# Ledger of designs, part 4: VHH binders against F-box protein SKIP19 (SKIP19)

Target 1, 302 residues: F-box protein SKIP19 (SKIP19), of Arabidopsis thaliana (Mouse-ear cress) (q9m0u9)
Amino acid sequence: MASSSSPPAAMEVGESTNWTELPPELTSAILHRLGAIEILENAQKVCRSWRRVCKDPSMWRKIDMHNLGDLDDMDYNLEIMCRHAVDRSQGGLVDIGIWYFGTVDLLNYIAHRSSNLRSLRLIRCSQITDDGFVEAVVKLPLEELELSYCSFSVESLRVVGQCCLNMKTLKLNKHPQKENDDDALAIAETMPKLRHLQLCGNGLSDTGLNAILDNCSNLEHLDLRRCFNVNLVGDLQKRCFESVKVVRHPNDSIHDIDIGSSEDEDPYDFSDIDLMSGDDDFEGYYDFSGASDFSDYDQFDF

## First folded at step 14 (VHH; from l4 with D30S)

Design g1
Fold by ESMFold2, look of step 15:
Structure g1 (fold): chain B 302 residues (1-302), chain A 119 residues (1-119)
Amino acid sequence: as target 1 above (302 residues)
Amino acid sequence: QVQLQESGGGLVQAGGSLRLSCAASEREFSYYAMGWYRQAPGKEREFVATISRGGSTNYADSVKGRFTISRDNAKNTVYLQMNSLKPEDTAVYYCAADWDTPYEDFDYWGQGTQVTVSS
């Protein structure tokens, strides 16, 4: 009834290369190395053979949305793209990483469609509230969580640990913090099954570290880089060596730490803080007003 | 989940015209390729027309010069203007969408709208 028409051969584009004739197994191996942006914007458009592989739900068990944070320079919206990638997984998503663009609505979209999600990584996602984060992740059977350069409360972390009973990997990376053991104590209380813990820049002290060692007896890797309130010497160092297979020390190299959209930025450069002339920053106030200064005030009271 | 809703189908005499519309919901479609497909009884579904994110169009040979696909991103809508209709154009017409692609194998599909062209 309708006229029979064969579509034009879209595969003629790029026939000067041999990629259309690769064995399917090799094509899949190559494409599995790509992130979601590269697949959707480029790889799936190369030829029909690659398109078919990129449409297979098995390609979307892990979604890597790594980007440089240049969201306004793109011809597309990464949050919408991410929803599309989640749809292609057809409920089989187990691992997702989101840099910069994460929102509460996106987390809820993922949580409602990915009942087997084991690994969630959020890097520099500033738009997610504590309540929104908690409501999404308590629905998920997480075993791995990364929160890098995100400002979630310790109460949110505690709730996650109480609800995700099989947490094995936690990465909680921050710019170097003043002394504070709240995160370490929440981890010790709620995540006894941890095997891998990364706390780069955390404010924990020896007290917080001992709590972790007391309660996380399954630790295999412990990364304390930039944890400058830990004095990892003597008894504590011996305890770490005897309890944990691999320990990264506070002063170990940080070259491999993800610094975000600009690879030339030093995450520990406080030049913006230094430009606030005449103002005492929070760190300067504590250092200046330490017990020594307070003792001087007490000397005036007879 | 993307929802695509077609409208504008119906009965028309040969030589006549119809305009199909497809409204998308749930998310913005400005980043998507969109298309129209059709299926006559007893036949496989066939490609009719596509429009890319950037507005580039492609047509099946059987409809070229008679049909025009267009999009209005502000209304989240794609259109198919069908002129010089023939009885052979009788089919259920489906709207489809996918992340921008030069190909016709789309992820999202509407429920379809019947177009019947009387001789």
Scores: ipSAE 0.732, ipTM 0.899, lowest interface PAE 0.8, mean pLDDT 82
Fold by OpenDDE, look of step 14:
Structure g1 (fold): chain B 302 residues (1-302), chain A 119 residues (1-119)
Amino acid sequence: as target 1 above (302 residues)
Amino acid sequence: QVQLQESGGGLVQAGGSLRLSCAASEREFSYYAMGWYRQAPGKEREFVATISRGGSTNYADSVKGRFTISRDNAKNTVYLQMNSLKPEDTAVYYCAADWDTPYEDFDYWGQGTQVTVSS
């Protein structure tokens, strides 16, 4: 009785889902995962249905202008693109992220057209002056602020804290700094409603940390990664972990922080060299015996 | 916001020619697709012509072979050369702009310029 092994069922070549025929709500849900650059340069050109979704003001309540910082190699100006994205929101913008290309003019444009902005993220924006930053931001009802790898003064931070009374989230990431408590003291003085605080690479000391803990009683998340001037031990450690639900330690990994450039990979983060202490005693006697006698190179007389 | 200003409209005889210009605000022109629309009295606004950022053009069938859209990025200006004009071409002509797109829908609009073609 030869058991006729039935041939494996041919995998039905699944009907190629026509992505252009999706309901607008699903299309919107998909396209919301793209940054503003990808939407404007690519997605809105795919088909008329996608174009319609891309023009809906609801798609532009959140604008992410993430890019790799190669501004000179782009065929378009990101500031102009960002202005256009803001216009698409029709005043409904509540969250914006700007990488590298931020200007005072752009901030003023945003502040003028987006009076309900709740979240502002500036990453590596070096062209924005302190005065221009303050002038724009004090007009906004911000609850979330990111100033990562920017060069704003402590005074600018203080003024923003004094004006934005409902600040709940602050990200103030820097390259590792020398001991300096100015930022921490400004935060402690002006931002008592903070729930989330990220200070990666900040120069704050134990004094600065204590000031934050004394004045930010609603703090739930505290990120102290690369804050090498904080000695998070003993009573301070205990206080921190009793007061704050989630604490990131100065020596914790920063791989989950988008720093925008691969060049700032500290080549010295040797932390993951698992020195496999393999004790293998390879006593291999390299017998360097064969030093052959290259005697002959003659005295040329000239 | 992109500002668009049309010019060059006027009265012309049937069979005549007219050149419309649309000046855009300085900072923005080279990155936008540009278009022309028209609206005759008592009619809906209709597509006339588009030019992409890369210079690709599209025309309505009613104006194909008679009208030419062009752009000068150095002058931040888009043009509509209209030849062999007909009384049916009488309308207010509107300049339009949007971020680079192959489609005939635009976010920014001018105030329009009147074109009247007499029999």
Scores: ipSAE 0.811, ipTM 0.930, lowest interface PAE 0.7, mean pLDDT 88
Fold by ESMFold2, fold request of step 15:
Structure g1 (fold): chain B 302 residues (1-302), chain A 119 residues (1-119)
Amino acid sequence: as target 1 above (302 residues)
Amino acid sequence: QVQLQESGGGLVQAGGSLRLSCAASEREFSYYAMGWYRQAPGKEREFVATISRGGSTNYADSVKGRFTISRDNAKNTVYLQMNSLKPEDTAVYYCAADWDTPYEDFDYWGQGTQVTVSS
C-alpha cells in the first residue's frame, strides 16, 4: 500500500529548498564538501537530519582540518577537535590533513586508531620531531604523503620511502631553497611507484630531476613550481614531456597552491622561514615566544 | 581512550536527594556538551539533562525543577543534583559527552550508575 513516488522538492538543492527533507545521499554530498571544523562547530547543529549524517562514520573517512593558523583566536582547541573527529571515523579513517597544530602525540593517536590510513597531509606542522614522525608512520599503509612547510630531514623522508612501499603521491613543498639534491635523490631511491610528485620550492638541480626521471617511471604529474635551480629547457624539457603527462614549470603560476603566509598576511611573519641547520632551526623556533601577545607584529618583534 | 566514569548512585528514600558525578579522561572536555540519560528496566534510554560548552542547560519535563546539571571544567567533571526523588526516577543513569551540540545524541557514554528510589 505504500506509494513509491518521491516529491520533486526533496530532489532539488537550493536556497528555496527545505534542507531537512533532502535524501541522506544528497545531504551527505553537500556536507562532504565541508571541513571538520565547519561540520563540528556549525553544520551538525543545523537540524537533526544533518546531525545524523554528520555522526555517520562514513562522513569521517576523510578528515580535513584546514585552518588559518590563528589558533589563539578560537573558542576551541583544534588538537582536541581532531581527536574527536578521528573517534567519529571508528577506525575507518583513510585520509587526514592537519594544518599548524600537529604534534607527535596527535600523530600517534591517529596512527594507533587508523590502521588503514592511506593519505597523510601535514602542512606547517613544526612541532613534530623526525623520530616521532618516523615512528608513527612507518607502520601505516600510506599511498599519499604531504609534508608542506615542515622541517623533516632527508633521512626521515628516506625511511618513509623505504617502509611505505606503495607511495603514489608525494607533496614536499618548501619556501624556495638553495641548490640541494638530497630530497630528489632520496625520492628517486625509495619511491619508484610515484605517480604524482609536487616539489614546490625544492632546491633540486637538473641532476636531481634526472635521477627522479630515471627511477620514477610511473610518474604522471610533476610539479616543479618555484624550483629555481632547475633549467627546464632543451633536452631535459623534452625528457620530462616524453616521460610525464603533466609538468608544471618553475615559473608557472602558484595561484592554486596554499602558501598560507607572507603573501596575504603580515610581512614580518618569520615562523615558516626555513633555516639551513636543524640546530639553528631548533634555536630559531624557541626564540619565538608566541605567548599572549595581542599583536601579530609585536609577536615577531620580541 | 576516552572514559566517562559515573559515581554517586545508590538507594535513597522517596523525597530524598542524591548527587551523581561523572569524571572524564584522556582530554579536556571543556569544549564538549555533556549530559545525563537514564534507562529503567524494560524501557528505552531517555534524556534527563544536558549542559552546553557555554553552560546553557536543558532538562526533561519529568525532572525540571528537581534536578540540576552543572560542570566543573577544572576537574573535567559533570554533576547531576537530584532532589525530591520519586520511585519513577529509579534507573541506571548514564553520563554522556559530545562536541558541543544542542541535541541529545552523544558520541561518548559511561557504563552507568544505579539509582533506586524506595517508597
Scores: ipSAE 0.766, ipTM 0.913, lowest interface PAE 0.7, mean pLDDT 83
Fold by OpenDDE, look of step 15:
Structure g1 (fold): chain B 302 residues (1-302), chain A 119 residues (1-119)
Amino acid sequence: as target 1 above (302 residues)
Amino acid sequence: QVQLQESGGGLVQAGGSLRLSCAASEREFSYYAMGWYRQAPGKEREFVATISRGGSTNYADSVKGRFTISRDNAKNTVYLQMNSLKPEDTAVYYCAADWDTPYEDFDYWGQGTQVTVSS
C-alpha cells in the first residue's frame, strides 16, 4: 500500500497588490506616513495616480523635515525643498517641524505663506536669530510651540508668549542647565493657557516651578525630566501631583523623548494590532560550528 | 515662490525660427524640472516640452524634431529653440517649473510670451 504523499499545497501566489491602482483615499493614507523629502524626491515620481495625491494640498497640512545627513551629499537643498512643500499646502499648512536646517529666511517665508499655522517645531535650528524668530512668529496664531535645543533668549520667549495668547503646548528642551528661573518666570507671566509643558533639561528651581503652577492653572502635562535644580519633594511634590494630571520627574528616563515625533495622537494608533505572537517555538539549532581557524597570516618582517 | 519670466516671443514667418527664454529665481532653479506650454486662441493649454533636473527631455508629438528644450543652470534659464515654425504654432507660450518630476503637471507658471507665425 504505497502512501501517496499528496504534493505540498502550492502556496497561493498572493495576488500582488498593484499599489498604483489603490483608491486615492487609501493612497493618501499611506503616503501621509512619508516625510516631505520622501514625497518630493520619490513618491511623486512613482506613477500619475501617486503624483495626483502628492500634489493635493491636504497632503501638506503638516510638514516634517529632518536633516538626517550631510547636506553636501544631497542633490537638493532642504530650505528650498521646504519652501516648495509650503507652497504645495496652498496656505493650508497648520503644523510644521524643522530639524537642524531652519533659517530666518525660511521662517519668514513660512510665516508669510501660512497665516493659519498653529504648530511650529524648531529642533536644533542654531542659524535662526532671536530677532528673526520673533519677527516671524509674532505674526502667527500659534497654539503649539517647540524650541528644542535652540539658543533663543528668554526675551524672545516672553515676546512670543505675549503675542501668542492661545498657547496650549510648549516644548522647551535644552541640555541640562545651571539654576535659572528666567524661562519659568517668562512662561508663568505670558502663557496662562498652557495644557502641556515640556522643559527637559531646564534650569528652573522650586521658585520657577511654583510660579508656573501659580499661573498655569490649566496645566495637564508637565515634563520636568533632567530639571536637576528642582527638588520635587514634600509640599511641592504634592502640589504638582494635585494640580497636574501627568508629571514627569527629573530623574525619569528620556528614551521616549522623540525630539522629532510630536506624539500627536495619530487617531490611527495601530498599536492595538495585537500581532498575535504565534509562539511557534522554532528552536532551530543553527549549529554555527564551522568557525574555520584562519590562523596563518604570517607577519612579514619589513 | 519661484518667479518665472518668459522672453523672446514675437512675429515670425512660416518656416522661420525663434528662441524663447525663461529666467527663474536665482536661488531655486537647479532643483526644479522646467517645462514649456502653449495656449492658442480659443484652445486649451497644451504641453510642449519638459526638461528634468538631470537634463532628461520630453516633447509633445506636434513639436518633436522641430523644438528643443535646454537649460543653463548657471544663468537660471530654460530655453525653447523653435525651428520650422508653422502657423499652427501660434500661441502664448508659458514657462513652467516644479520640483523634479517626469510628469507634465507643474506648480509654478510664468506670465507667457506671444509667438505669432504668419503664413
Scores: ipSAE 0.776, ipTM 0.916, lowest interface PAE 0.7, mean pLDDT 87

Design g1
Fold by OpenDDE, fold request of step 15:
Structure g1 (fold): chain B 302 residues (1-302), chain A 119 residues (1-119)
Amino acid sequence: as target 1 above (302 residues)
Amino acid sequence: QVQLQESGGGLVQAGGSLRLSCAASEREFSYYAMGWYRQAPGKEREFVATISRGGSTNYADSVKGRFTISRDNAKNTVYLQMNSLKPEDTAVYYCAADWDTPYEDFDYWGQGTQVTVSS
């Protein structure tokens, strides 16, 4: 009696989730994780259901024009694309991020079409003049501003601070600077409502830091990474940690700073914190206790 | 916003020909898919023809073999060559534009141009 070993149960070919048949709400949630470029060039062409979601103005309340900066190698113009994305919002745009390709004309277009803009992020935008920047931005009710690796003057920052009285978040990241307290003093003078401040690579000294601490009493997050002119010791250190809930030290790692690399969700992207203003008391005690080992200083051979 | 202006409409006899033009605002026209629609009196707006960024064309069955859509990116203009016109082709013709798409829904629309085909 040969025991007929029953053939192994055919692996149930897991029901290939037809992504084209997802509920619109779920599709929207997924597509919101894409940048505007990916949506316009790819996602909206997948199927009619995705197209419908991509044309909904609610999808364009937040616009992220993240790119790698290879503007000349692109088959399309990002400024024109960004204008189209702004048009898709039908005036409902509240948050926009622009990498590399920002222009005065684009800012004026955004300011004209999106009078309720609350968050503006400009990263590595070198073609925007100080005058053009100020003219566009002072018309907007901004609460969040990022000017990372841009060349704007301190005076432009000061004017924006004087006009945007509800500024709660500022990111002003730079390549490491020589000692200069101008930015810090401008911030201290004009932005007393700041809760989140990122100054990676800023040239501020102890004097600049004290001015910020004296005038920005609502600071919850302060990022001083690569601020090598700050000596965060003794009384200044004590004052900083007593006044601010989360402080990033000048010598802390910058691997989580989105310097334009797509992969690392900066866990400190303060833009996502305001969306979590739902009532969940996530008292996430970041226990600073993990003194993990500073060992791997790989020598960058020059 | 992209502005679209149609021209070339008019009165033509049955069996005649007409060429419509649509000029887009001086921005990068090359990135947009373009389309023509028409609306006859008392009827809904209907698809006529589309041309993609890459130059791929699609036509309504009612106009296949008679109408030709084309584009000149250097002039920011899309054209509709209409041959062998019939009284049933009488309508307001609308130009439309959107970011490159294979679909027949567009974000930008012109004001339209009247085409009348007499029997």
Scores: ipSAE 0.833, ipTM 0.939, lowest interface PAE 0.6, mean pLDDT 88
Fold by ESMFold2, look of step 14:
Structure g1 (fold): chain B 302 residues (1-302), chain A 119 residues (1-119)
Amino acid sequence: as target 1 above (302 residues)
Amino acid sequence: QVQLQESGGGLVQAGGSLRLSCAASEREFSYYAMGWYRQAPGKEREFVATISRGGSTNYADSVKGRFTISRDNAKNTVYLQMNSLKPEDTAVYYCAADWDTPYEDFDYWGQGTQVTVSS
C-alpha cells in the first residue's frame, strides 16, 4: 500500500527519525491531522507510543471519515470502522464528517453516544431518509451542519432549524437547481444566528436572498456560487456588501466546492464520474471551466 | 452496545481440557483482532492468546503448545481450546477485541468466565 508515516512538519527532507522517540506533544500534533482510516489502519500500528496516543479519547473529539467512495475496493468496512471510532471518543465526540456510506442506523448510533456533537457533515450520503435524519439531529446541540450533494427536503431543513437553536454554520451544496426559494425561506425563518452560509447551486432568487439578509443579521460569510437565479447587482449587491463581510458571487470559481473543499481531494473519483455523466436538475450546468478563479475554498478543510 | 460474551468455563481436573467461546454482537468483528486474557485472584490480568484479522496467532509462553486460539468470522466468535490444564491456569478468562492491531491492549472486554482446575 502507498500509506506511510511521514516526518513531522518543519523537519528537513531526508532527516532520519525514530518515530518512537518523538516528544509526546509532537506525536500528538502529527496524529491529530490524520483521518480515522489512516489512524486505525496504519498510524496506531507504528509503535507502542503512537498506539497509546491513538487510543486516547481526546484524539477522537473530531472524526474525519473522508474517503474516495470506492467502498467495495477496501479490505475494511467504513461503517463498522466509524462505529469503532465513535466508541473511542467515549462520548466526547464534537465534530464528525461522513462521506458516502452514511445510513440512518449509523447516524442514530452517533447521536445516542455523542450528546455534545456540535458539527455534523454529511457529503454524498444518499441512503439517509428525511425522517431518519430529522429524528437523529433534533437530539443534537448542533452549531454546524453540512449537507452536500444529499437529497433532504425543505421540511427536514425547517425542523432542524427549529430544533437546533444555535445553528451558526450551514453548508447546503447542490448541483445548480431551478428557481425555488423554499430553502432560503426556511433558513431565514429558522436560523437567525447564522454566521456562515454556503448555498452552492441553490435555486434561490433575489426574493430568497433578501429574506435571508432580513433575518440572518449575524452573517459574516455568504457563498452564492452557482446560484444562477440570483442577480447580484445594483441595490441587492450593495445590500449584501453592507451586511456581510465576505460574499462569493454566483459566477465565482467553484472548483473547491464541488470537490468538498479538501485541498487534496481528487477531482476524478468514481462519484464525480457519475455526477459528470449527467444530472436531471439543470441539464449540464455542471462545469468547472466556466467559473471565476477568485475563490480559495480549500481553506474549509476540517 | 458492543458485547463480548464468554462461555464454556467451569471446573475441570488437572490434565483435562476445556473450550472457551466468545460471541461478539452489535457488529461484524471480522476486521478486529481478538484475544484471551486471564486474571487469577490477587494478580494482575495477563495476556493468554491473540488472533489477528488475518488469522495469525500469538501465545503467552506459559500456554504455548497447550492452548489454541481460533476464530469463526461467520459466527462472529473466537475460541480458546485449553488442553493439559494445570492448577496454575485457574483464573477468570476474558475475551477482548480491538480494530486489527499487532498489540495486546484492546478496547472491548467481556465480563469473564471462571476456569477452575483441581489438583
Scores: ipSAE 0.724, ipTM 0.904, lowest interface PAE 0.8, mean pLDDT 83
Fold by OpenDDE, fold request of step 15:
Order: sequence, then C-alpha cells, then structure tokens
Structure g1 (fold): chain B 302 residues (1-302), chain A 119 residues (1-119)
Amino acid sequence: as target 1 above (302 residues)
Amino acid sequence: QVQLQESGGGLVQAGGSLRLSCAASEREFSYYAMGWYRQAPGKEREFVATISRGGSTNYADSVKGRFTISRDNAKNTVYLQMNSLKPEDTAVYYCAADWDTPYEDFDYWGQGTQVTVSS
C-alpha cells in the first residue's frame, strides 16, 4: 500500500488586495508616503476612491515637491504644480519642501495662502533673490527652515532669525566652504531656541562653533559633517558632547543626507570598506570521513 | 489661483446653436483638465463635458452628440459648442479646471454664464 504523499497544498495565491477598495484612512496613510508630484500625476488618476483621498485638504498639510532636478525633461511645470498643491491645502499647509524650482513668486504665493506655515525647505533653489526670500519668509511663523545648497546671503539668514523667533530647526547645507564664521555668528545671534542644527559643508571654524554653543543652549542635534574648518578636539570636543546629545563629526559619512544630486557623492567615501580582513585561519579540519557505503538499492524494472 | 471667465451665453431659440468660451488666467493652461457644468433653476449642478490635458473628451448622456468641448492651449481657452439646443438646456453654465484628471470633479470654478433656450 504505497502511501501517496499528497503534494503540499499549493499556497493559495494570497487574495490580490484590491488597492482601490482600501479604507480611506489606509489609502491616505499609503499616499502620504508619496511626493506631491506622484500624487498629482499618478495617484489621483488610479480610481475614484484614490481621487477623493487626494483631494482631501488634509493630504496637503505637508507638501513635498522632491524631484531629481531634470526640470527641462518634465512634461509639466513644477511651479504651477506646486501652486496647485498649495491650493489643495486650503490654507492648512504647515510643511513644504521645494527642490530646484523655487521662485520668489512661488514663495509669495505660499506665504499669502499659508499663514500658518511652520516648516519651509528650500533645496538647490538658486532663482530666489535675497529680498524676495526675506519678504516672503518674515511673514511666516516658521519653526523649521532648510536652505540647503542655496545662494542666500548671511544677512538674509540674520533677518529671518530676527523675525522667526521660534526657530527650532535649521538646515543650512552647502558645498564645502573656506573658513567663514558669518553663518555661525548669525545663527548664534538670532536663533537661541534651536534644537536641531545641520551645517553640512559650512565654513565655520572653532570660533563659530563656540559662538553657537554659547548661545544655542537648547541644541540637541548638531551636524558638522564636511565642516573641515572645525577642529573638534580637546576642550571643544568635550564641550560639544556635554552640551549636545547628538553630534555628527566633520569626517562622518554623508550617505544619509538627501542632497538631490548624485554628483555630490564624494567618490572617495571609502568609509564602508569594512576591511574585515579577519584572517581567522579557521583550519577547522572537517574530517568528512564517514563515506558510508550506500550500496544496495537494486531493483525496480518499471 | 486659476481664474476662469465664461462668455458666450445668451438667449437662443430651440434648435439653435451657441458657443461658450472660458478663458483661464494661468499661463500653463495646458496642464489642466477642463470641464463644463450647468445648473438649472432649482436643480443641482450637473456635469456637461470634460476635456483632459491630452484632449480626451467625456460628455453627459443628455448632451452627447449635440455638444462638443474643445480647447485652445495657445489662447488658454476652453470652448463648448452647443448645437440643437433644447429648453431643458437652459441653465447657468460653469467652466471648471483641475490638474490633469480623467474624472468629473474640479478644484477651480468660474462665475458662470447664463444660457436661455426659448421654446
């Protein structure tokens, strides 16, 4: 009596989750992981249920206009799209990120329609003038500001600090600069409530760093990556680690910084070559001696 | 904000024709889907026609074969050619715009233009 071992039950191909039938709350949670571009160009066209979620003003309290900077290759204008996204928020916008395409007109549009904006991120926005930036931003109750790889003057930074008295987060990333403490001094003078400060590639020296540490007593996170004019040793190092919970060192890896362009990948960040040259000579002699003699199985004719 | 201005409404006899125009203020008109709605007295606003960014059109069954929606991106204008008009077509006609969508819901609206079809 040959026991016919029934083939293992084919794993029921899991019910293809009909993504169009998801609860609105779950759909919203999923779509919040998309940028505004993906929502407007793709997600809102999937089905009527997704469309409804995409039109909810609550979806537009945070706007991320992340893109790769290939503006000329796009079939749409990102400034116009961003204005539309701001309109979708119906004045409820609290956080906006703009990559590459930022303009004075767009900032004024945002400032006029989003009086409760708390977070503004400008990344690689070179078309915004200092005057236009200041005029727009001083009207806003900003608590978070990113000006990464932009060309704003230190005076603009100072004025914003003087007007935005509740600044808690500043990101001011740049390409590696020559020694210059202007930014650091402006920050120290105008932003005493900072908790998070990122200065990747800033030209600040030990003098600038000390000024920040003297005046920003609430600082919890300090990122000094690529600040090559800071000598974070001895007393200064001790002071930093005693005053600030998290400090990123000038020579730490920048792989986790979203810089929007692959061109800024320092090809020489050899840091992750874990040369685990562990020469552990594990000479483990696995004596596979037991060549047992599976002689026998002869017969069957069929 | 996209501003929409309708024109071309008026009084017409049954069986007549009318062409509505809607001018958009935005320079980048080409990125928007455009639509027409109408609201008769004492009735809810109803869908009439849409035209997508790519030029795909959709019509309400009540106007299919009689109305034609078209767009001129160079003029930032959408049109509604209305032929074989009926008294039942009497309404305020509204232009609408939204970011490119295949659906009949829009974020921006005009003030409307009155169309009256006399028996």
Scores: ipSAE 0.833, ipTM 0.939, lowest interface PAE 0.6, mean pLDDT 88
Fold by ESMFold2, fold request of step 15:
Structure g1 (fold): chain B 302 residues (1-302), chain A 119 residues (1-119)
Amino acid sequence: as target 1 above (302 residues)
Amino acid sequence: QVQLQESGGGLVQAGGSLRLSCAASEREFSYYAMGWYRQAPGKEREFVATISRGGSTNYADSVKGRFTISRDNAKNTVYLQMNSLKPEDTAVYYCAADWDTPYEDFDYWGQGTQVTVSS
């Protein structure tokens, strides 16, 4: 049952490993790391042994639909592919990530078929209305939510917090915003069980941050990168260090965050040499992560 | 929930022909492989024919040259043209579908349509 993360390098004569002859345990470990697109379009077609593994509902407890956003250039429809992947989970889906192509109809499809869904990640999904999002999400026992580069209202966020009473992880990433504490206050009011909070680019001020610290006493990780209306000095800085194990500061490196290629966004990658210091809870990441998200991997550097 | 509805079965004399149809619903099936299976009483279900997303076909040896699978993506439908029918072709015929695959083990199945061939 060895858990090699990658195939070995080519042997002395430059030969590569024959994927069709891998031990079953290694095959399963490799396939568990692939996203849904790679499995359905490629991995399941390699051989009958790989296909048998790829059809097992256990392979579909976590669905990763990461893509580059070039939807019109594809030979297939990602929304339809996602519905198929959800069907393969046979009701066992607990974690799903959707980039770009999310719709209200797709969210409802997922919600009706995945009563144990604990983690929903929506990245750059611009076609979902506030009402449609709320209607779908309040049916789900969510503990983790990501809404990155989406345009949901603070009212939608507040309703989600009121209905999903066990929220532990929230990622609410935006391009740098003007000063506005509405999100921070909604989080403080409705999500007291948070352990991980990522607010990259949020407009919160010291006032909003204090509200979060007042009400989210279980916080272990707080990511404030690109929150340029927060000044972590004096009493507030001391308060953060006493309350939260890992804090990322507004001007810390962003090399592990996908900012995208929007014409109106910063065209340069802000990724710098990571100079962050402090104790890092490295053990928790590997126990939690089955995702192939590049941003999560970089959080363990240094 | 995906639904596959077969039609076109019935009783025919040996040497005759039938055309089976399978209409898919709920979503566009142009991205899927589709196929036909059959099961005679007391026997295991057996592969008959498949057609890939790109139109490539595969047939069981017992039906090669007599049966033709085709698809019409605009109608979300797959067909099985069955010629030179033999009593041995008597079975319930099932439509099946899965995300495109060169293999015969499909995720979705229809209710089946009876084909009976007498001599």
Scores: ipSAE 0.754, ipTM 0.911, lowest interface PAE 0.7, mean pLDDT 83

